# VH-VL binders against RNA-binding protein 12B-A (Rbm12b1), part 5

Target 1, 77 residues: RNA-binding protein 12B-A (Rbm12b1), of Mus musculus (Mouse) (q80yr9r283to359)
Amino acid sequence: FYVHLKNLSLNTNKRDLRNLFRDTDLTNDQIKFVYKDERRTRYAFVMFKNQKDYNTALGLHKTVLQYRPVLIDPVSR

## First folded at step 15 (VH-VL)

Design q2 (from p3 with heavy chain K59R)
Fold by OpenDDE, look of step 15:
Structure q2 (fold): chain C 77 residues (1-77), chain A 119 residues (1-119), chain B 112 residues (1-112)
Amino acid sequence: as target 1 above (77 residues)
Amino acid sequence: QVQLVQSGAEVKKPGASVKVSCKGSGYTFTDYYMHWVRQAPGQRLEWIGEINPSSGWTRYNQKFKGRVTLTVDISASTAYMELSSLRSEDTAVYYCARDEGYYDAFDIWGQGTLVTVSS
Amino acid sequence: DVVMTQSPLSLPVTPGEPASISCRSSQSLVYSDDNTYLNWYLQKPGQSPQLLIYGVSNRFSGVPDRFSGSGSGTDFTLKISRVEAEDVGVYYCMQGTRYPYTFGQGTKVEIK
């Protein structure tokens, strides 16, 4: 189960995302920031281990993180 | 109001160094890449390099062969560009420009800093 | 480096008439993420450059709808449907697909 995070602050780190998804079982290795030629982008992918956590994550769409609403889109399997 | 304010004009001798500052205001300074671009008289705009104020990550145009150093002072919301071993060819208006984060577009520009290199 | 070539370099225009500027890249500007990092800037006399179009065809906030961008791959165009006096300046295309970022020579738009 994957979600695509958009509009992330450059200040956002994996710990911040784990805090955002605090009601899920999420570890650092499940989070992958997207880079463009080694440049950090405003995108990330997060893999959840079960449907429940996945649904919880989708429900947090537009939650503000570091002054930016985080856009959370489902990724097709 | 989002704006970038640069330091004043500089006059330097060949071989000297110059350090231009760019202060950001009206936005979260660490949340946007800062680019540096110069414009020599009668020449096209030339990309110098970029810095991630949050991490300190940098990328430079290899044309400058290590003469450029980009830094930031987060507490002052200020970016710096230092160019060493100045040449007459380095005479130009230097701009800082904020990268809004999509399509690597520069949405906010400083007013420019004229750097004149002459013997 | 990717070479950006604009044409024409000088473009005198009668107010109310349309204008068209071409920008060609020496390599495709399509990145591996399928985005095309091609932007347009206007530098009015005595001013800093300002963003007009980003990602080939997206108008930046506050940019009048008389400005439009199009193109793909290596060929891009900026169009002004009806030129106004305030549109005078030098227009630059810029690619951000490959490092180093590079600009076109600039196209100077003037009123006849």
Scores: ipSAE 0.879, ipTM 0.958, lowest interface PAE 0.5, mean pLDDT 96
Fold by ESMFold2, look of step 19:
Structure q2 (fold): chain C 77 residues (1-77), chain A 119 residues (1-119), chain B 112 residues (1-112)
Amino acid sequence: as target 1 above (77 residues)
Amino acid sequence: QVQLVQSGAEVKKPGASVKVSCKGSGYTFTDYYMHWVRQAPGQRLEWIGEINPSSGWTRYNQKFKGRVTLTVDISASTAYMELSSLRSEDTAVYYCARDEGYYDAFDIWGQGTLVTVSS
Amino acid sequence: DVVMTQSPLSLPVTPGEPASISCRSSQSLVYSDDNTYLNWYLQKPGQSPQLLIYGVSNRFSGVPDRFSGSGSGTDFTLKISRVEAEDVGVYYCMQGTRYPYTFGQGTKVEIK
């Protein structure tokens, strides 16, 4: 169960994402920031272990984190 | 009112160094990559390098390897470019530019700093 | 390095007429994320460059709708549907797909 996070601040770290998704069972190894040739981007992927947490995460679409609304999209299987 | 304001023009001798400053205002300084670009008279724009102000991570055009250093002072919202071992062909206008972070497009530019290297 | 080639290098234009600027890259500008990192800037006389188009075809905020970008792969075009006197300056394409970032030679647009 994967979601694609978009529009992240460059200041956002894994702790910030765990706090955003605090109602889910999320650990750091489930979070992968996207890099373009070693350059940090505004994207990340997050894996959820079950449908309930995945649906919870999708419901946070456009929540503001560090002055930016975070876009949360499903990833095709 | 997002703005980048650069330090004033410099005149240098060959072999000297120059340090150009770029102060950002009206936005979260650490949320955007800062780039440096130069334009010699009659020449195309040339990318020098970039810095992530939050981490200090840098990447340089290999043409400048060993001569350019990019730094930031986060508390002053200011980026710096230092170019050493100056040559007459380094005479150019030097720009800082903010990267919007999606298509690596430079959406805000400083006014430019003329650096003249003359014997 | 990716070589960016613009044509024409000089473009005299009559106000009200269309203008078209070509930009070609020595390699595909499609990155592995399926994005194309091709951007256009205008440098008006005596000014720093300003962003016009990003990601091939997206107009930057405040850019008039007479400006449009198109293309794919290695071939890109900037069009001005009806040139105005304020559009005078040098237009640059830039690629951000591969380091180092590189610019075209510029196309100087002038009133004839």
Scores: ipSAE 0.655, ipTM 0.905, lowest interface PAE 1.3, mean pLDDT 93

Design q3 (from p3 with light chain Y99W)
Fold by ESMFold2, fold request of step 20:
Structure q3 (fold): chain C 77 residues (1-77), chain A 119 residues (1-119), chain B 112 residues (1-112)
Amino acid sequence: as target 1 above (77 residues)
Amino acid sequence: QVQLVQSGAEVKKPGASVKVSCKGSGYTFTDYYMHWVRQAPGQRLEWIGEINPSSGWTKYNQKFKGRVTLTVDISASTAYMELSSLRSEDTAVYYCARDEGYYDAFDIWGQGTLVTVSS
Amino acid sequence: DVVMTQSPLSLPVTPGEPASISCRSSQSLVYSDDNTYLNWYLQKPGQSPQLLIYGVSNRFSGVPDRFSGSGSGTDFTLKISRVEAEDVGVYYCMQGTRWPYTFGQGTKVEIK
């Protein structure tokens, strides 16, 4: 169960995302920041192990993190 | 409101170095890549390199490798470009430009800094 | 390096008439994320460049709707439906798909 995070601050790290998704069982291995070559982008993918956590994450769509509303979209997988 | 303000024009001799500053205001400085671009008289724009202000990560156009250094002072919201071993062909207007973060498009530009290298 | 080639390099126009600028890249500008990193800038006389169009066809904030971008792969076009006096300057395409980022030669648009 994957979500596509968009509009992330370049300051956002995996700890910030674990705090955002604190109501889920999320570890660093489930978080992959998207790079264009070696360049950090404003995108990430997060894998959730079950439907409950996945639905919890989708419900946080547009939550402000580091001055940016984070867009959280489902990914077909 | 959002703006980039660069240091003033410089006149240099061949072999010298120059350090151009670029102060950002009205936005979170570390949230955007900063690029440097130059434009020699009558020529196209030329990308020099970029820096991630939050991590200090840099990428340089190989044309300038060994002569250019990009740095930031986060507390001053200021980026710097230092170009060494100046040559007459380095005469150009040097711009800093903010990357919007989606298409590597430069949405905010500094006013430009003329660097003149003459013997 | 990806070579960006603009045509024409000089474009005298009559106010109120349309203008069209071509930009061709030596390689596809589609990145593996399916995005096309092709952007357009206008440098008005005596000014810094300003962003007009990003990602092929998206108008930057405050850019009039008489400006439009189109194209795909290696062939791109900027159109001005009705040129106004404030539109004079040099137009540049830029690719951000791969390092080093590169610009076209510029197209100088001027009133004739």
Scores: ipSAE 0.565, ipTM 0.892, lowest interface PAE 1.6, mean pLDDT 93
Fold by OpenDDE, fold request of step 20:
Parts: sequence; structure tokens; C-alpha cells
Structure q3 (fold): chain C 77 residues (1-77), chain A 119 residues (1-119), chain B 112 residues (1-112)
Amino acid sequence: as target 1 above (77 residues)
Amino acid sequence: QVQLVQSGAEVKKPGASVKVSCKGSGYTFTDYYMHWVRQAPGQRLEWIGEINPSSGWTKYNQKFKGRVTLTVDISASTAYMELSSLRSEDTAVYYCARDEGYYDAFDIWGQGTLVTVSS
Amino acid sequence: DVVMTQSPLSLPVTPGEPASISCRSSQSLVYSDDNTYLNWYLQKPGQSPQLLIYGVSNRFSGVPDRFSGSGSGTDFTLKISRVEAEDVGVYYCMQGTRWPYTFGQGTKVEIK
């Protein structure tokens, strides 16, 4: 179960995302920030281990994190 | 309002160094890449480098061969561009520009700083 | 480095008439993420550059719909449907797909 996070602040780290998804079982290894080569982008992918957490994550769409609403899209892979 | 305000014009001799400042306001300074671009008289815009104010990560145009140093003072919301071993061909208007963060597009520009290098 | 080539370099235009500027890159600007990092800027006389188009065809906030961008791969175009006096300046294309970022020579748009 994957979600695509968009519009992330450059100040956002994995801990911040774990806090955002605090009602899920999320660890750092489930989070992957997207880079343009070595350049950090405003995107990340998060893999959830179960449907419940995945649904919880989707429900947090547009939650403001560090002054930016986080866009959370489901990923069809 | 969001704006970038740069330091004033500089006049330097060859071999000297110049440090241009760029103060951001109206936005979260650490949340946007800062680029530096220069424009010599009659020449095209030239990309110098970029910095991630949050992490300190930098990328430089290798053309400058290590003469450029980009830094930031987060507490002052200010970015700095230092160019050493100045040459006459370094004479240009230097711009700082904020990166909006999606297509590496520069959505906010400073007013520019003229740096003149002459003997 | 990616070489950006604009044409024409000088473009005199009658107010109300359309204008078209071409930008060609020496390499494809399609990045591995399938995005094309091609942006257009306008530098009005005595001013700093300002963003017009980002990602080939997206108008920046506040940019009139008279401006449009198109293209793909290595060939790009900026169009102004009806040139106004306020559109006078030098237009630059810029690629951000590869380091170092590079600009075109600029196209000077003037009113006839």
C-alpha cells in the first residue's frame, strides 16, 4: 500500500511524517523522499503495511505540515 | 509580501573577493532553494549555483572552478554568494532567485547587485 | 552543458499582433521523472527577470493568458497571442533538467 506525498516542505523529515501519520504503524524505512539526482524534492513515497493504516493516511489529505498542506495520493503500482 | 532584497553595488579589483547578500522576507526562508544567476553586459543569464537553506546542500556551476561559495544565515533569512579571485569578466549584475520547488523555476528574484571588477 | 538556442534574437512586433519565440535545446529536456524542466522568463527594461511559464506550458500566477508555452523534447515555443506595450523586454528560456542550468541567448521583443 503506497501513497504519494506532495507539497512537502524542505524542512520536513521522516520524523515529521511519522508524527503526521502517528495513528499508523510507520517506521523510517517505509518513507522515501524523492530526489532529482541529489536534489531534495517536495515529494515522498510512503509504504503502509496494512489497509487500515493506508486508509488512515489517505484521510489526512491536505493536513498542514510546516505551513504546507500535504497532498496525499494513492499509488497504483 | 514575498521579496528578496540584495546588498548594494560593489566595485572590486582583480584578485579580490566579493560577498553579495540576499535577504528573504514574507516566506519561510528555509523552505525554498536559493539560486544565484548573473548577467554580464550584453551576455545571456548565467547560472552560478544553488543552495538548500534548510540542509546547507549546494550545487555549483563547475565553470567557476571553486571560486563560488554559497552560504546562508537562517537567523537572518539571508543568503550569501561569495566570489573569489575576481576577474574583469566577472563584472555583471548578480541576482538571487527563489526556486518554487517543482520545475526548478525561479518565481521570485532579487533586484540585482552590480559587481564591477576593474583595475 | 546543455546549449539553449533561441530564435529570433530580435522580434519587433506591432501591438495587437501575435509573437512567437522558439527555444531549442542541444539535448532532450525530459528528465527521468518524465517532467520537462523548461521555463520562460521575461526581463523588462531595467528590471529583474520574472517567471512567465514553468514546466513548458504552465502559466505562472498573474501571467495573462495571452502567454502560452508549448513543445517537447528539444523544441519549445513561447507564444503571445496579442502583444501589448507592457510585453516589451527580453525573453529567456531556461532548462533545469541538467546541471548546470542554462539559459537561451534571449529574444528582445520590441514594439514597432
Scores: ipSAE 0.896, ipTM 0.960, lowest interface PAE 0.5, mean pLDDT 96
Fold by ESMFold2, fold request of step 20:
Structure q3 (fold): chain C 77 residues (1-77), chain A 119 residues (1-119), chain B 112 residues (1-112)
Amino acid sequence: as target 1 above (77 residues)
Amino acid sequence: QVQLVQSGAEVKKPGASVKVSCKGSGYTFTDYYMHWVRQAPGQRLEWIGEINPSSGWTKYNQKFKGRVTLTVDISASTAYMELSSLRSEDTAVYYCARDEGYYDAFDIWGQGTLVTVSS
Amino acid sequence: DVVMTQSPLSLPVTPGEPASISCRSSQSLVYSDDNTYLNWYLQKPGQSPQLLIYGVSNRFSGVPDRFSGSGSGTDFTLKISRVEAEDVGVYYCMQGTRWPYTFGQGTKVEIK
């Protein structure tokens, strides 16, 4: 169960994402920031272990985190 | 209004150094990469390097390795580019430019700082 | 370094007529994320460059729809469907796929 986070602040760390998804059971190993070579991007992937947490996360779409609405999309092919 | 305001023109002798400042306003300074680009008279634009203001991570064009240092002062929302061991071919307008973070496109540019290196 | 080559370098245009600027790269600009990091800037006389097109074909905020970008791989084009007086300046393509980021030579567009 993967979601694609978009429009993240470059200041966002894994602790910030755990707090955003605090109503889920999320650990750091489930969070992968996307890099272009050594350069941090505004994207991340988050894996949820069950559908309840996944649906909870999708419901936070456009929540403002560090002055940016975070876009949360289901992962597609 | 989002803007980048650079320090004024400089005249330097060969062998000296110069430090150009770029103050950002109207946005979260640490949320955007800052790039430096120069343009010698009548020449194309040349990328110097970039800095992540929140972490201090830098990447430099190897052409300038050893002579350029990019830094930030987060409390002043200001980026700096220092170029040492100046030569006459370093005469150029130096720009700072903000990177939106998607296609490494520079969406906001400073007004430019003319650095003239002459004996 | 990725070499960016623009053509023509000088482009005198009649107002109201179309203009087309070519940009070719020495290497593919497609990154492993399937994005193409090709951007266009306009530097009007006496001004800093301004972003015009990003990611090949996306118009930056406030850019008129008479501007369009196209292309893929190593071959890119900027088109102006009807040139206006405020479009005068030097147009640069830039690649952001590989360090160092590099610019084309510029295409000077001027009214004839």
Scores: ipSAE 0.556, ipTM 0.887, lowest interface PAE 1.6, mean pLDDT 93
Fold by OpenDDE, fold request of step 20:
Structure q3 (fold): chain C 77 residues (1-77), chain A 119 residues (1-119), chain B 112 residues (1-112)
Amino acid sequence: as target 1 above (77 residues)
Amino acid sequence: QVQLVQSGAEVKKPGASVKVSCKGSGYTFTDYYMHWVRQAPGQRLEWIGEINPSSGWTKYNQKFKGRVTLTVDISASTAYMELSSLRSEDTAVYYCARDEGYYDAFDIWGQGTLVTVSS
Amino acid sequence: DVVMTQSPLSLPVTPGEPASISCRSSQSLVYSDDNTYLNWYLQKPGQSPQLLIYGVSNRFSGVPDRFSGSGSGTDFTLKISRVEAEDVGVYYCMQGTRWPYTFGQGTKVEIK
């Protein structure tokens, strides 16, 4: 179960994302920030281990994190 | 209001160094990449480099062969560009420019700093 | 380095008439993420550059709808449907797909 995070602050780290998804079982290895070569972008992918956590994550769409509403989209196959 | 305010004009001798400052206000300074661009008289805009104020990550135009150093003072919301071993060809208006983070577009520009290198 | 070539370099225009500026890149500006990092800037006389179009065709906030961007791959165009006096200045295309970022020579738009 994967989600695509958009509009992330450059100040956002994995700890911040774990806090955002604190009601889920999320570890650092499940989070991957997207880079344009070496340049960090405002995007990330998060893999959840179960449907419940995945649904919880989707429900947090547009939650403000570090002054930016986090856009959370499901990843299609 | 979001704005970038740069330091004043500089006059330097060849071989000297110059350090231009760029103070951001009206936004979260560490949340945007800062680019530096210069414009010599009658020449096109030239990209110098960029810095991630949050992480300190930098990328430089290799044309400058290590003469450029980009830094930030987070507490002062200020970015700095230092250019060493100045030569007459470095005479230009230097701009700092904020990058929104989408399509690497520079949405906010400083007013520019004229750096004149002459013997 | 990616070479950006604009045409024409000088563009005298009668107020109310349309204007078109071409920008060609020496290699494709499509990045591996399928985005095209091509932006347009206007530098009015005595001022700093200002963003007009980002990502080929997106107008920046506050930019009049008279301005439009189009193109793909290596060929891009900036169009002004009706040139106004305030549109005078030098227009630059810029690629941010590859380092170093590079600008076109600039197109000087003047009123006839």
Scores: ipSAE 0.896, ipTM 0.960, lowest interface PAE 0.5, mean pLDDT 96
Fold by OpenDDE, look of step 19:
Structure q3 (fold): chain C 77 residues (1-77), chain A 119 residues (1-119), chain B 112 residues (1-112)
Amino acid sequence: as target 1 above (77 residues)
Amino acid sequence: QVQLVQSGAEVKKPGASVKVSCKGSGYTFTDYYMHWVRQAPGQRLEWIGEINPSSGWTKYNQKFKGRVTLTVDISASTAYMELSSLRSEDTAVYYCARDEGYYDAFDIWGQGTLVTVSS
Amino acid sequence: DVVMTQSPLSLPVTPGEPASISCRSSQSLVYSDDNTYLNWYLQKPGQSPQLLIYGVSNRFSGVPDRFSGSGSGTDFTLKISRVEAEDVGVYYCMQGTRWPYTFGQGTKVEIK
């Protein structure tokens, strides 16, 4: 189960995302920030291990994180 | 309002160094890439490099062969561009420009800083 | 480096008439993410550049709808449907697909 995170702050790190998804079982290796070559982008992918956590994540769509509403889209990867 | 304010004009001798500042206001300074671009008289705009104020990551135009150093002072919301071993060809207006984060577009520009290199 | 070539370099226009500026890149500007990092800027006399179009065809906030961008791959166009006096200046295309970022020579738009 994958979600695509968009509109992330450049200040956002994996810990911040784990805090955002605190009601899920999420570890750092399940989070992958998207880079343009070596340049950090405002996107990330997060893999959830079960349907429940995945649904929980989708429910957090547009939650504000570091002054930016995080867009959370379902992804088939 | 979002704006970038740069330091004043500089006059330097060949071989010297110059450090131009760019202060951001009206937005979260660490949340946007900062680029530097220069414009010599009668020449096209030339990209110098970029910095991620949050991480300190930088990317430079290799044309400058290590003469450029980009830094930031987060507490002052200020970006700096230092160019060493100045030569007459470095005479130009130097701009800082904020990257809005999509398509690597520069949505806010400083007013520019004229750097004149002459013997 | 990616070479950006604009044409024409000088474009005298009668107010109310349309204008078209071409920008050609020496190699495709399509990145591996399928985005095309091609932007357009206007530098009015005595001012800093300002963003007009980003990502080939997206108008930046506050940019009049008389401005439009199009193109793909290596060929891009900026169009002004009806040129106004305030549109005078030098227009630059810029690619951000590959480092170093590079600009076109600029197209000077002036009123006849």
Scores: ipSAE 0.897, ipTM 0.961, lowest interface PAE 0.5, mean pLDDT 96
Fold by ESMFold2, look of step 19:
Structure q3 (fold): chain C 77 residues (1-77), chain A 119 residues (1-119), chain B 112 residues (1-112)
Amino acid sequence: as target 1 above (77 residues)
Amino acid sequence: QVQLVQSGAEVKKPGASVKVSCKGSGYTFTDYYMHWVRQAPGQRLEWIGEINPSSGWTKYNQKFKGRVTLTVDISASTAYMELSSLRSEDTAVYYCARDEGYYDAFDIWGQGTLVTVSS
Amino acid sequence: DVVMTQSPLSLPVTPGEPASISCRSSQSLVYSDDNTYLNWYLQKPGQSPQLLIYGVSNRFSGVPDRFSGSGSGTDFTLKISRVEAEDVGVYYCMQGTRWPYTFGQGTKVEIK
């Protein structure tokens, strides 16, 4: 159960994402920031262990985090 | 609204160092990579390196072989480029440029700082 | 390093005519994320460069519709459908696919 996060601020860390998804059971090892080589991008993947948490996360699409609306799209993985 | 303002022109002797500043305004300074690019008279643009202001992570063009250091002062919204062991070939206009974050395109540029290296 | 080669290097134009600038790279500019990191800049006389086109074909905000970009892989083109006096300057392509990021040698567009 993966979601693709887009448009993240470069300031965003894993604690910020745990707070965004606070209504889910989310730990740091479920969060992977995307890099172009060694260069951090505005993308991340988050894995949810059940359908309930996955649907909760998708419902937060376009929530503003650090002045940017975070786009949250489903991914099959 | 969004702008990058650089420090003034410098004249240096071979072997010296130069430190150019670039102050960002009108945007969240730590949310964008900052790049440095130079242009010798009549020549193409040449990428020097980049810095992530939020983490301090840097990447340098190997051509400069450890002569360049990029830093930031977050509280002043200012980036710095220091180039050491200057040679006459380093005479150029030095630009800072903001990375828009999707195609590594430089959407905002500073006005440029002329660095002249002469004996 | 990825070598970027522009042609022509000098492009005299009559106002109102179309113009076309070629940019070729020594390696494919398609990254493993399927994006192509090819961008175009204009440097007007006495000014800093300004972004025109990013990601091959996306016009930057405020850039007139007469500018368009196209291409793929290693072969890219910037077109101006009708050149105006304000379009004079040096046009550069740049690749952001691989470090170090590199620019073409520039195409100087002049009114004749």
Scores: ipSAE 0.676, ipTM 0.912, lowest interface PAE 1.1, mean pLDDT 93

Design q3 (from p3 with light chain Y99W)
Fold by OpenDDE, fold request of step 20:
Parts: sequence; C-alpha cells; structure tokens
Structure q3 (fold): chain C 77 residues (1-77), chain A 119 residues (1-119), chain B 112 residues (1-112)
Amino acid sequence: as target 1 above (77 residues)
Amino acid sequence: QVQLVQSGAEVKKPGASVKVSCKGSGYTFTDYYMHWVRQAPGQRLEWIGEINPSSGWTKYNQKFKGRVTLTVDISASTAYMELSSLRSEDTAVYYCARDEGYYDAFDIWGQGTLVTVSS
Amino acid sequence: DVVMTQSPLSLPVTPGEPASISCRSSQSLVYSDDNTYLNWYLQKPGQSPQLLIYGVSNRFSGVPDRFSGSGSGTDFTLKISRVEAEDVGVYYCMQGTRWPYTFGQGTKVEIK
C-alpha cells in the first residue's frame, strides 16, 4: 500500500512524517523522499504495511505540516 | 509581502572577491531553494547556482570552475553569493531568485546587484 | 549544456495585435518524471525578471490570460493574444530540466 505525498516543506524529514502518521505503524525505511537527481523535491512516497494504516493515511489529506497542507494521493504501484 | 532585498553595488579590481547578500522576508526562508543568476551587458541571463537553505546543499554552474560559493545565514534569512578571482567578464547585474519548488520556476526575484570589475 | 534558442530576437508589435515567441532547446526538456521544466520570464525596462509561465503552459499568479504557453519536447511558444503597452520588455525562456539551467537569448518586445 503506497501513498504519494505532495507539497512537502523542504524542512520536512522522516520524523516529521512519522509524527504526521503517528496512528500508523511506520518506520523510516518505509519513507522515501523524491529527488530530482541530487535535488530534494516536495514529494515523497510512503509504504504502509496494511490496509488500515493506508486508509488512516489517506484520511490525513491536506493536513498542515510545517505551514503546508500535505496532499496525500493513493498510488497504484 | 514576499520579497528579496539584495546588497548594494560593488566595484572591484581583477583578482579580488565579491560577496553579495540577499535577504528574504515574508516567507519561510528555509522552505525555498535560492538561485543566483547574472546578466552581463548585452548578454543573456546566466544561471550561477542554487542552494537549499535548509540542508546547505548546493549546485553550481561548472562554468565558474569553483569560483562561486553559495551560503546562507538562516538566522538572518539571508543568502550569500561569493565570487572569487574576479575578472572583467564578471561585470554584471547579479540576481537572487526564489524557487517556487515546482518546475524549478523562479517566482520572486531580488532587485539585482551591479558588480563592476575594472582595473 | 542545453542551448536555448529564441526567435525572433526583436519583435515590434502594434498595440492590440498578437505576438508569438518561439523557444527551442538543443535536446528534449522532458525529465524522467515526465515533467517539462520550461519557464518564461519577462524583464520590463529597468526591472528584474518576473515569472510569466511555468511548466510550459501554467500562468503564474497575477499574469493576464492574454499570455499563454505551449509546446513539448524541444519546441515551445509564448503567445500574447493582444499586446499592451505594459507588455514591453525582454522575454526569456528557461530550462530547468538539466544542470546547468540555461536561458534563451531573450526576445525584445516593443510597441511600434
């Protein structure tokens, strides 16, 4: 189960995302920030281990994180 | 209001160094890449490099062969561009520009800083 | 480096008439993420450049709808449906697909 995070602050780190998804079982290795070559982008992919956590994540769509609403889209990976 | 304010004009001798500042206000300074672009008389805009104020990551135009150093002072919301071993060809207006974060578009520009290099 | 070539370099226009500026890249500007990092800027006389179009065809906030961008791959166009006096300046295309970022020569739009 994968989600695509959009509109992330450049200040957002994996800990911040784990805090956002605190009601899920999420570890750092399940989070991957997207890079344009070496350049950090405002995107990330997060893998959840079960349907419940995945649904929880989708429900957090547009939650404000570091002054930016986080867009959470499902991905068919 | 979001704006970038740059330091004043500089006059330098060949071989010297110049350090231009760019202060951001009205937004979270560390949340946007900062680019530097110059414009020599009668020439096209030329990209110098970029910096991630949050991480300190930089990318430089290799044309400058290591003469450029980009830095930031987060506490002052200020970006700096230092150009060393100045030559007459470095005479130009230097701009800082904020990167929106999408399509690498520069949505906010400083007013520009004229750097004149002459003997 | 990716070479950006604009045409024409000088564009005198009668107010109310349309204008079209071409921008060609020496290689495709489509990145591996399927995005095209092509932006347009306007530098009015005595001012800093300002963003007009980002990502080929998206108008930046506050940009009048008489401005439009189009194109794909290596060929891009900026159009002004009805040129106004305030549109005078030098227009630049810029690619951000590859480092170093590069600009076109600029197209100087003037009122006849």
Scores: ipSAE 0.896, ipTM 0.960, lowest interface PAE 0.5, mean pLDDT 96
Fold by ESMFold2, fold request of step 20:
Structure q3 (fold): chain C 77 residues (1-77), chain A 119 residues (1-119), chain B 112 residues (1-112)
Amino acid sequence: as target 1 above (77 residues)
Amino acid sequence: QVQLVQSGAEVKKPGASVKVSCKGSGYTFTDYYMHWVRQAPGQRLEWIGEINPSSGWTKYNQKFKGRVTLTVDISASTAYMELSSLRSEDTAVYYCARDEGYYDAFDIWGQGTLVTVSS
Amino acid sequence: DVVMTQSPLSLPVTPGEPASISCRSSQSLVYSDDNTYLNWYLQKPGQSPQLLIYGVSNRFSGVPDRFSGSGSGTDFTLKISRVEAEDVGVYYCMQGTRWPYTFGQGTKVEIK
């Protein structure tokens, strides 16, 4: 169950995302920041182990993190 | 108002170094990559390198490898470009430019700093 | 390095008439994320460059709608539907797909 995070601040680290998704069971190995070669982007993927956590995460769409509304979209494939 | 304000013009001899500053205001400094670009008289714009102010990660154009260093002072919201072993062909206007973060497009530019290298 | 080639290099225009600037890259600018990292800038006389178009066709905030971008792969075009006096300057395309980032030679647009 993957979500695509968009519009992340370059300041965002995995601890910030664990706090954003604090109502889910999320560990660092479930979080992958997207890079263009070695260059960090404003995107990440997060894997959730169950439907409940996945739905909880989707419900946080547009939550402000580090002064940016985080876009949270389902991954279709 | 989002602005990048650069240090003033420099005149240098061959073999010297120059350090140009770029102060950002009106935005979260660490949330955007900073790039450096130069323009010699009558020439193309030429990319020098970039820095991630939050992590200190850098990437340099190999043309300048060994002569350029990019740094930041987060507390002062200021980026620096140092170019060493200056040559006459380094005479150019040097720009800092903010990266908007999606298409590596430079949405805010400093006013430019003329560096003149003459014998 | 990716070579960016603009045409024409000099473009005298009559106010109110359209203008078209071509930019070709030596390699495809489509990255593996399916994004095309092609951007356009205008450098007005005595000024720093300013962003016009990003990601091929997206007009930057505050840029008049007479500016449009198009193209794909290796061939790109900037169009000005009706040139105004304030549009005078040098137009550059830039690729951000591959290091080092590179610019075209510039196209100098002047009122004739």
Scores: ipSAE 0.643, ipTM 0.908, lowest interface PAE 1.3, mean pLDDT 93

